# VH-VL binders against q9umr5: the designs that were tried, part 210

Target 1, 268 residues: q9umr5
Amino acid sequence: SYKPVIVVHGLFDSSYSFRHLLEYINETHPGTVVTVLDLFDGRESLRPLWEQVQGFREAVVPIMAKAPQGVHLICYSQGGLVCRALLSVMDDHNVDSFISLSSPQMGQYGDTDYLKWLFPTSMRSNLYRICYSPWGQEFSICNYWHDPHHDDLYLNASSFLALINGERDHPNATVWRKNFLRVGHLVLIGGPDDGVITPWQSSFFGFYDANETVLEMEEQLVYLRDSFGLKTLLARGAIVRCPMAGISHTAWHSNRTLYETCIEPWLS

## First folded at step 8 (VH-VL)

Design gg87 (framework fv_mavrilimumab)
Fold by OpenDDE, second read of step 9:
Structure gg87 (fold): chain C 268 residues (1-268), chain A 123 residues (1-123), chain B 111 residues (1-111)
Amino acid sequence: as target 1 above (268 residues)
Amino acid sequence: QVQLVQSGAEVKKPGASVKVSCKVSGYTLTELSIHWVRQAPGKGLEWMGGFDPEDGTPVYAQRFQGRVTMTEDTSTDTAYMELSSLRSEDTAVYYCATVSYDWKTGRYSFDYWGQGTMVTVSS
Amino acid sequence: QSVLTQPPSVSGAPGQRVTISCTGSSSNIGAGYDVSWYQQLPGTAPKLLIYGNSNRPSGVPDRFSGSKSGTSASLAITGLQAEDEADYYCQSYDSSLSGWVFGGGTKLTVL
């Protein structure tokens, strides 16, 4: 039998958004129990990510308990960050494959339609004034806003990304790293034609330097310092990178080729 | 608010085709996702198909694939459902309905319904 | 025959509380898809009553409530009134069928 699959959605998504993914799984892995977690949908996806992590934790614990052999996580967009945090705070998770589906794992720094809607008067270069304020951090998007030109503000004000990355010291950093390292495989999926995740390499833990030059995962301090276990995971062959071109952000969960190439192999 | 007005009752012979119309007002057809649901006399509701609210592509229930065609005329804000190779079992009231997404709650629903079109198939 | 299973009928006296169950499977309700409820008065088109498991559209009294757990959903009607006599249908999406699905319907009789 196949291990259960838990799906965590992104910003403003619904369970319906993942209909094709579920269809693919049903076709290729019949009998798989797939659950799209129906939490923090719509505008509620703007809630602080730690709040979401807590909610999703409550939802996955029973599922994991019923699956002693392990489960797989498919986490899309913002959901990928939620899942990473979830795996960091859970000392008893049994996740075999953590599939990060076009997630801004290293943060977001780009003008997107989402940002324009929420902050119509703010441009990318000025969003730090909002996102790194106390009230700004009450919005999920700001929890992973990563301004490369204001690193000091990011490190000091980011209440989510900086912490799960271990970029800011905190008393749980060692434990979180230990917990995250329980994952069997980290499958990173993304691509250059995404159009939302900026830079798209963020899905692979790449990101801008101070000159907005994109550096790869191995050049990031979080990797070099192994602050949350990326270096360790890579060393043990537990990181899978699956880039794919020609896929827009809203199509990652609805592309058959992508599923067969990047997702299906890890649903065992 | 959205209003859906459907065409009148139809009487058809087995093997014939029927085309039911659904005129939209209040909003434009391009702003809505129209679906079709039928109900045989004294029976329950059965989804036939509709336009996907996310990507706008027509999707048909497996049972009706190859026999049903759903189209839209945006110039007249009218949606159409054509069912071919009619059988006596196709005798039913056919409803058009809108499927809408509520961004606040992240939920879909069939929120507006036409008045229904009775289609009778008899020899 | 219906993908979602409902009791064929329920009844209650005015003022009472009644519940209508809707049982699905792992490919619909159990997969995380929302449940909606529709009220159909005799000789009329269905009307949206509950959407997204527990949300009421404007104009729907708060004596109507919906819930979902596991592979099942439930519609509760408190303070039953004569005008509540109707057929009630649950609805969800099914990934195995790649489409929307309805329950078989429940006839509610107000005694």
Scores: ipSAE 0.686, ipTM 0.874, lowest interface PAE 1.1, mean pLDDT 95
Fold by ESMFold2-Fast, scan of step 8:
Structure gg87 (fold): chain C 268 residues (1-268), chain A 123 residues (1-123), chain B 111 residues (1-111)
Amino acid sequence: as target 1 above (268 residues)
Amino acid sequence: QVQLVQSGAEVKKPGASVKVSCKVSGYTLTELSIHWVRQAPGKGLEWMGGFDPEDGTPVYAQRFQGRVTMTEDTSTDTAYMELSSLRSEDTAVYYCATVSYDWKTGRYSFDYWGQGTMVTVSS
Amino acid sequence: QSVLTQPPSVSGAPGQRVTISCTGSSSNIGAGYDVSWYQQLPGTAPKLLIYGNSNRPSGVPDRFSGSKSGTSASLAITGLQAEDEADYYCQSYDSSLSGWVFGGGTKLTVL
């Protein structure tokens, strides 16, 4: 029998968006219990990420409790950041595979249609003025806005991502690292044709420097300091990197080849 | 405000085909997902298929695959459902409905329904 | 034999509360797919009553409410009125069938 799978969606998503993913799992791993958490759907996905973490935590506890052999997480886009925090704040999680589908793990710095819709007169160069205010930090998208030209403001004002990445100190950092390190596998998925996640290498813990040159995970201070366990996980052989070209942001959960190559092998 | 107007009642012999139309008003067909649901006299609702609102491709319920075809004519804002190899068991009211995504709630629903088309299959 | 199970009938008196259940499985409601509810008056097309488990379209009074727990959903009608006498259907998506599914329907009688 297969371990249960819990799916955490992204910005403006619904459970219906994952129908193809569930169909693929049912075909290759029949009998797998898959639950798409239908919390914070639609505009509620804009609520602060710490609020979402609390709600998703309450939903995953009974699922994990019923599966002593462990569970798998599949977390899409913004949902990957929620899952990052869940793995850190839960002292008793039993997650085997954490599969992150095109999530901005080091943050977002790009002009997307979503941002233009929410803040029509803003450009990526001036969004820091909104996002790094107390009002802006009440929106999920601003919780992971990472302007490489105002890194000092990001470090001081980010109420979520800077803390969960260990880029700013927190009293619980040591416990969060210990909890995160219990994960069996960290499966990172993303690609250059995503079109939304900017830079796309953020899905693999790469990010822009002050000149907008992408530095990969192994050159990040977060990795070098092992702030929440990335270096330890990599040394253990627990990090899987699965980049794929030709896949747009809304297609990561509906591409069969992607599923067979990057997801299926990690669903024991 | 969306309105769906369906073609009139049909009487067919076993083995024939029927093609029901659904005319969209108050919105453009290209921005809607039309699905088809039938109801036999005194029985419940049965989903037959429709255009997937995210993929834009037709999807059919397994029991109708091979004998149902759903098409759209964007020039006339009309959706069609054709059912072939008719049997007496196909006697039913056939409804078209829109499937819409509410971005505020993140939810899908069958929010507008046509008036229904009675198809009677008898010898 | 419907994929979603509803009681065939329920009844109540004016002003009372009735609840209609909709029981699914791990491939539909249990998988996290939304539940919608439809009201059908005799000789008419179904009308959307509740969508996304608990949301009401404009024009649907707040005495109609929906909820979802585990593999099941419920429609509650408070302050029951004579015009509520109708058939009620639940609906969800099923990943094993790759399609939308309806409950068998519940006839509500107002006595």
Scores: ipSAE 0.750, ipTM 0.886, lowest interface PAE 1.5, mean pLDDT 92

Design gg88 (framework fv_mavrilimumab)
Fold by ESMFold2-Fast, scan of step 8:
Structure gg88 (fold): chain C 268 residues (1-268), chain A 123 residues (1-123), chain B 111 residues (1-111)
Amino acid sequence: as target 1 above (268 residues)
Amino acid sequence: QVQLVQSGAEVKKPGASVKVSCKVSGYTLTELSIHWVRQAPGKGLEWMGGFDPEDGKPVYAQRFQGRVTMTEDTSTDTAYMELSSLRSEDTAVYYCATVSYDWKTGRYSFDYWGQGTMVTVSS
Amino acid sequence: QSVLTQPPSVSGAPGQRVTISCTGSSSNIGAGYDVSWYQQLPGTAPKLLIYGNSNRPSGVPDRFSGSKSGTSASLAITGLQAEDEADYYCQSYDSSLSGWVFGGGTKLTVL
């Protein structure tokens, strides 16, 4: 029988948005128990990421407990960051495949309609003034805002991303790394036509330097220092990179070709 | 607010087709996703199909596939449901309803309903 | 037959609490799809009562509440009143059918 699949949504999402993904899974792996966690939907997706981590943790515990053979996570957009933190804070998770579907793993530095709605006069060049304040850190979007021109402020003010990426020290870092390394496979998915995640290579742990030149995962200090286990996972063959062109941000969970190429192989 | 007004009752013979209309007021049809639900006398609600609020394309329930066609005329803000090869068991009240997304909660709902159209299929 | 199972009837006296269950499966409620509830008074179209498991539209009194657990959902009505006498339907989405599904309906009788 197939391992159960837990789906964690992104910003302003609903469980209905994943109907195509669930249909694909049912077609290729009939009998798979798939649960889309319907917590922090709509505006609640703007709540601080650590608050969301706590809520999702409470929801996944009973599912994991009932599946001694393990579970798979499919985590979309902002949800991929929630799953990163879940895997680090849970000392007893049994996740086999963690499938990160176009998630800004190294952060976001780009204008989006959501940011314009929240902060109408903002531009990516000045959003650091809001996001790196204590008030700004009460919004999930600001928890992973990563301005490459103010990296010192990001490292000092980020209450979430800089900590889970090991870019700033934390008392729990060693335990978080040990917990994260229990994952069977880290499947990274994303592409150049996403249109929201900026740079799109953030989904693959690449990111801008101070000149806005993208440096890939292997050139990042977080990888080189093995801060939370990326270098170790890559060395043991546990990281899968699956880029695909032609897919917009809201289409990752509804494209059959993407599902067959990047997701289906990792559902046991 | 949104108001849905449906066409009047119809009586049809077995094998005929029926086309029910649903006129939208208070909003334009292009801003809404219209779905169709039927209810046989003394029975429960049955979803037939509608325009997907995310894809914008019609989707039909499996049991009606091949017999039902749903269309929209944006110039008159009117949605249509045509059911062909009518049988006596198609006797029912047919409702149109709006399916909308509430961004505050991240939820979809069938929030406004038409008054219903009685279709009687008798020989 | 209905994909979502409801009791065919439930009854209560004025002022009491009644609960109407809606039992699904792993392809609908169990998969994380939310549940909506509709009230249908005799001779009228259905009216949205609860959406997204527990949200009330404007004009629906707070004595109506919804909840969801596992593969099931429930509608609770407190302070039962005579005008609550109606048919109640639950609804969700089903991934195996690729469509919306309704419960068979529950007739609420106020004694």
Scores: ipSAE 0.743, ipTM 0.885, lowest interface PAE 1.6, mean pLDDT 92

Design gg89 (framework fv_mavrilimumab)
Fold by ESMFold2-Fast, scan of step 8:
Structure gg89 (fold): chain C 268 residues (1-268), chain A 123 residues (1-123), chain B 111 residues (1-111)
Amino acid sequence: as target 1 above (268 residues)
Amino acid sequence: QVQLVQSGAEVKKPGASVKVSCKVSGYTLTELSIHWVRQAPGKGLEWMGGFDPEDSEPVYAQRFQGRVTMTEDTSTDTAYMELSSLRSEDTAVYYCATVSYDWKTGRYSFDYWGQGTMVTVSS
Amino acid sequence: QSVLTQPPSVSGAPGQRVTISCTGSSSNIGAGYDVSWYQQLPGTAPKLLIYGNSNRPSGVPDRFSGSKSGTSASLAITGLQAEDEADYYCQSYDSSLSGWVFGGGTKLTVL
């Protein structure tokens, strides 16, 4: 029988948004038990990411316990960062495929309608003043704000992303790396027409340098230092990169071609 | 504030077709998901299908596929539901409803309903 | 034959608490889809009472509350009033059917 699939949603999202994804899975892998975790929906998705990690952890434990052969994670947008942390903090996870749908794995640096709603007078160039404060770090979106012009502030103030990426030291880093490396496959999905994730290559561990030139994963210090296991996973053949053009941010979970090409092959 | 106004009651013979309309005001039809739900006298609610703006085609409940057609006229902000090959068991009140997404809660709901259209199938 | 199972009736006296259950499966409530509740007074269209498992629309008193656990959901009505006498329907989405599904309905009688 197929391994259960756990879906972790993104910012201001809900389970109904994944109806097409669940339909596709049911068509290609009938009998798969799929659970969209109904936690931190709407405004609650703005809560600090470490708080979300704790809540999602409590929800996934019984699902993983019932599936000794393993489970798959499909994690969308901000949810991909939650899943990154889950895989690191859980000493006993049994995740086979971790499928990251357009998640800002190296962070976000771009103006979006979400940011304008939350901070209407802010531009991407000055949002660092809010996000890198203690108050700003109480909002999930600021936990992965990565201003390439203020990398020193990002490294010192980020309470989440800089730590899980191993960009700043943490006492648990060695254990987090060991736990993350238990994953069977890391499937990275994203594309140039997303329109929200900026730069879109953040979904593939690429990111801006100080001149806003995108450097790919293999040029990142986190990869070169193997801070949480990316270099080890790539050498093991466990990283899958699946870019696709023509897909907007809210359509990654509802495009059949994307599903067939990038997701379906990794559901066992 | 969304308002949905449906066409009046109809009496049809078995084998005929009926087309119920749902006039939308307060929002542009292209911004709304319109779904159809029926209720036979003294019975429960039954979803028939609907049209979400992000989808290219309406989705129909399996038991109505082949007999139901849902269309929209954006120039008049009117949605339609046509049911063919009518039988006595199709006697019901037919409702149109909006399906809305609330950004703040991340939730979907059938939040506004039309008044209902009674369709009676008798000889 | 409803995909979501509700008790056909429930009753209580004024001031009491009643609970209406809605039992689904792994393809709907168990898959993580939200549950909404609708109140239908005789001769009227259904009215949204609870959406997204536990949220109340404007104008719905806090005597009505919703919850969800596993493959099931519940509607609780406290401080029961004569005006609460109505039919109540739960609703969710079902991935196997690719569509919205309703419970069979529960008739609440205030004695």
Scores: ipSAE 0.621, ipTM 0.851, lowest interface PAE 2.4, mean pLDDT 91

Design gg9 (framework fv_mavrilimumab)
Fold by OpenDDE, second read of step 9:
Structure gg9 (fold): chain C 268 residues (1-268), chain A 123 residues (1-123), chain B 111 residues (1-111)
Amino acid sequence: as target 1 above (268 residues)
Amino acid sequence: QVQLVQSGAEVKKPGASVKVSCKVSGYTLTELSIHWVRQAPGKGLEWMGGFDPEDGEPVYAQRFQGRVTMTEDTSTDTAYMELSSLRSEDTAVYYCATVSYDWDTGRYSFDYWGQGTMVTVSS
Amino acid sequence: QSVLTQPPSVSGAPGQRVTISCTGSSSNIGAGYDVSWYQQLPGTAPKLLIYGNSNRPSGVPDRFSGSKSGTSASLAITGLQAEDEADYYCQSYDSSLSGWVFGGGTKLTVL
C-alpha cells in the first residue's frame, strides 16, 4: 500500500484547488489516502504563519499516528513554508517526502498582481515599512517578506522566516534543525515562469543579494552555516530539485506533466 | 556541580549605577553561559539578558537595552551585571543563572541559580 | 502583564493532584518554543523543575510532569506534599521580543 499523502494549500486557496492533483494521485497510485487539509482557507490564509503551523499540526498529528510507516507532504506556495516550519517544531514527525510545490522557501520580494490588491498603496521597495512593523507581522505574507535592501530589518523584525531559517538566533534552533532533518527527502519544485514567487529561485532556496543578484542555495548563509540542515540534507542526497518552465503559479498543482516528473516519483 | 555566588545587597540612589557580581565554581566561566533574571518584591521573574550559549555574545532584553551591561572576567570566573540610571522600579532581587544545553534532548534550560542580590533604589 | 499567563494561585490537599496552566501565544509556546518550569520556595532562588516541555532534571521527583499543547503548557503535580508549597513559574522564548519570557507565577498552597 501507498503511504498517506497530506496536502497543504497556499495563499487564498481551498481544497478544491487540488482536485486535479487528487485525480492524478488516484490514477497513478490507487488506494492512496489523500487528505487535503481544509484549514485557513481564503482570507484566513492571511493569518500569522505560526498560527497556521499550530492549526495544521493539530490536523496532521492524528494522520501521522495512524500511519506508522510514514506520510508524504505536498505543500503548495505559502503552504511550503508552513510545512517546513511544521517539520521543524515537530519532534516526532514521520514525513518521508516533503514536496515543496512552488514555495517561497527563501522568502518573497516581489509586488506581483497577486499581492497588489492586498497592498495597493505599497510598492515592493517600500513594503518593508509595513511588513517589518509589529502589526505587519500579523499577516502571513509579511512573515516571509525578505527585503534584500533592508537586511537588518528583516533579521530583527521577521517573526517567522528568519527564525525557521536560523538566521536569527533562538533557543530552539538546534532542535528545529534536528527535527527537520528527520525528513526523508526534500523535493523542491518551481520554475522561471511562475510569475508570483519572486525571485522564482526562492523555491530552491535561492535569493537576492544586496544588489538583487540571485544567488543559489549553496551560496546562501543558511546553507553555508547549515543553520536548519540544508547542507546536511544535500550531503546525504536528500534534496531533489525539480525546475520546470512554462508553468504559472496557479497551475503547479494541476499540470500532469509536472506531476509525473516532479511529484509522482516521490509518492511511494 | 555548578555553584553561583553573588555579591551582597546594594542600596543605591536614583540615577546611580549598580554592578552585581556572580562568581562561578565547579566549572569555569568559559564553559558556562550566564544570564540574569530579576524579581521585584512580591512580583514575578523577569529576564534581563545574558550570553548566548552558542556564540558567547551578550544579548539584552529590549527593556534594558542601553542601560544594562553584562561582562565576564574569565581570570576570576566572575560574571558581572551593571545597571545604570537606576529607578525605584529597579528595586529587586537580581539572580544570575547558567543556561545549559542538553545534548541528549537538544534543549536549553536555566539549570543553576545564584542566591540572589537585593538591590534597593531609594531616594 | 506577563507574556505568559498563569493562574495567580492554586491549592490542593496532601496526596491530591494539581495542575498549573501556562498560556502563551503564537509567538512563543504556539510557535513551538520549549516550556520550562521553575519552583521557587519562599525566600529562595528559583529551581529548575521541568525543561524542554517534559524533561526532569536529576533530583526532581517523577510526581512532577510537564506537557505542552497548542499555545499552552501545563505542570502537573501528583501526590501533593507539604514541601511543594511554593511559587511556580513557566518560561519560554518569544520570537517577537527575541528573548526569554516568564509567566506571572502561580502560588501553590498545600491545605
Scores: ipSAE 0.110, ipTM 0.720, lowest interface PAE 1.9, mean pLDDT 93
Fold by ESMFold2-Fast, scan of step 8:
Structure gg9 (fold): chain C 268 residues (1-268), chain A 123 residues (1-123), chain B 111 residues (1-111)
Amino acid sequence: as target 1 above (268 residues)
Amino acid sequence: QVQLVQSGAEVKKPGASVKVSCKVSGYTLTELSIHWVRQAPGKGLEWMGGFDPEDGEPVYAQRFQGRVTMTEDTSTDTAYMELSSLRSEDTAVYYCATVSYDWDTGRYSFDYWGQGTMVTVSS
Amino acid sequence: QSVLTQPPSVSGAPGQRVTISCTGSSSNIGAGYDVSWYQQLPGTAPKLLIYGNSNRPSGVPDRFSGSKSGTSASLAITGLQAEDEADYYCQSYDSSLSGWVFGGGTKLTVL
């Protein structure tokens, strides 16, 4: 029998947005129990990420408890960051495959139409003034805003991303690392035509340096120091990288070729 | 605000086709997703199809695939549902409805409904 | 032959509380798709009563409420009034059918 699949959506999404993904899974793995977590939809997706982590944790516990052989997570966009934190704070998770669909794992720094609609007078160069305030950190988007020109402010003010990435010290860092390392596979998916996630390599733990030159995962301090286990996972053969061109941000969960290439192989 | 006005009742013979119209007022058709739902006398609601609000493509219920065609004329703000090869079992009231996304809640709903068009297939 | 199962009828007296159940499966409500409820007065088109499990459109009084748990949903009506006499339908999306589905409907009689 196939392991259950838990789906965590992104910013302003709903369970309906994953209808194509569920259809693909039903076609290739009939009988799979798939649950899209119907929490923090719409405007509530703007709530602080730690609040979302607690709500999703309460929802996944009974699903994991009923599946002693394990579960798979498919986590889209902002939802991938929620899943990162879930895997760290849960000392009893039984996740086999964690499939991250175009999630800004090292943060976001980009001027997109979406961001301008949400913060119409802001530019990426100025958003640090809002996001790195206590008020700004009450919004999920600001929890993973990573301005490479104000890294000092990011490290001091980020209440979420800097902590789960081990970029700033936290009392629970050792146990979070131990918990995260229990994952069977970390499947990273993203691509250059996403149009929202900036830099797109953030989905693969790459990110800008102070000159806006993208450095890949293996050149990041978080990897080199093995802060939450990336180096250990890579050495174990547990990290899968699946980049694909030609896919826009809202299409990762509805592209059949992407599903067949990057997702289907990791659903057991 | 939004108002959906459907064409009048029709009586058709078995084997004929019927085309029901749904005129949108108070909003433009280009920014709405219109779906069709029917109800046979004394029976429940049955979804037939509509334009997917995310994909923008028509999607039809499996039961009606090959017999139903849904189209839109944006110049007149009118949606159409054409059902061919009519049978007595197709006698029903046919409704059009708007499918809207509420960004605040992250939810879809069939929020505005037309008055219904009675289609009778007999003789 | 409905995908979502509702009781065919419920009844109550003015001022009382009634609940209407909507039972689905793992391909619809159980998969995480939300539930909407519609009220249909005799001879009229359906009217949206509840959407997204528990949200009320403007103009729907708070004595109508919705909830969802597991593979099922329910509509609660408190302070029952004569004008509530109608047919009530639940609705969700079904991934195995790739489409929207309705319950069989429940006739509410106010005695």
Scores: ipSAE 0.765, ipTM 0.888, lowest interface PAE 1.3, mean pLDDT 92

Design gg90 (framework fv_mavrilimumab)
Fold by ESMFold2-Fast, scan of step 8:
Structure gg90 (fold): chain C 268 residues (1-268), chain A 123 residues (1-123), chain B 111 residues (1-111)
Amino acid sequence: as target 1 above (268 residues)
Amino acid sequence: QVQLVQSGAEVKKPGASVKVSCKVSGYTLTTLSIHWVRQAPGKGLEWMGGFDPEDDEPVYAQRFQGRVTMTEDTSTDTAYMELSSLRSEDTAVYYCATVSYDWKTGRYSFDYWGQGTMVTVSS
Amino acid sequence: QSVLTQPPSVSGAPGQRVTISCTGSSSNIGAGYDVSWYQQLPGTAPKLLIYGNSNRPSGVPDRFSGSKSGTSASLAITGLQAEDEADYYCQSYDSSLSGWVFGGGTKLTVL
């Protein structure tokens, strides 16, 4: 029998977006219990990420409790950050595979259609003024806004990403690291044609330096200091990298080749 | 805003094929998900299939797989639904409809409908 | 074929409240998929009445409301009027069929 799968959606998204993913899972792993969490849909996905983490936590607890053999998480876009925080704050999670579908794991810095819709008069170069204020931190997109030209403000003002990445100190950091390290596999998926996640390497824990040159995961201080366990997971053979070209941001959950290559192998 | 105008009524013999058109105005076809729903006289609504912009090809309801083909001509903003091997049971009004995602609510809906095309299958 | 179960008919007097049920299963409404409701007047195309369980499109009176609980949904019509006489269909997505599904329809008669 297969472990249950829990799906967490992204920004301006809902459970219906995963209809193709559910078809693929049913075809390759018939009998799998898949729960797509119908929380923080549409504009409610703009709520602060810590609020979303609390709501999703309440929803996943009974599912995990009923599956002593473990569960898998598939977390799309912004949902991947929610899942990272879930794995850190839950003292008793039993997640085997955490599958991150094109999530901005090191943050976002780009003028995308989502950003233009939400802040139509703002440019990426000036968003730090809004996002790194207490008011801005009440919006999910600002919780993972990472301006490489104002890294000092990001480290000081980010109420979410800088804390879960261990880039700024937090009293719970040691416990969060211990909890996160219980995960069986961290499966990272993303690609150059995404068009929304900027830089796309953020899905693989790479990010811009001050000159907007991408530095990969192994060059990040977060990795080198092993702040939340990336170096330990990699040494353990628990990190899977699955980049794929030709896939736009809204197609990660509906591409059969992507599913067969990057997701299917991890749904025991 | 969005208008869907369908082709006129058709009368076909058993075993023939019918191709219904759905002309889109007010929007370009490439940005719209067009789905097809039929309704036999005095009966309920039945989804046949459709094409979502993010997909490489249309999806069909299982009972119509092998008999239905849905295509789009972006140069004329027209969607087509062709049903082959017609039977008397295929007598119905065929509707095209748009499927929209409302980002503000996170919800999907079949929000605009064509006027319907009556297809009668008789000897 | 009816994957979602609706009563075939319901009736009420002007000014009264009527409720139309839509019963699904774990593969559709129970899986978290939204429920939409459509009103069909005789000889016309269906019109979207409710989407996303409880949302009204512009132009739909607040006399119409939707709700969802577990594997079922309901459409409530308060202050019933003669022009409400129509067929009503619920709709959801079904993961086991990999497609959209409709209820069998409910004929509302205004007495």
Scores: ipSAE 0.011, ipTM 0.581, lowest interface PAE 8.8, mean pLDDT 89

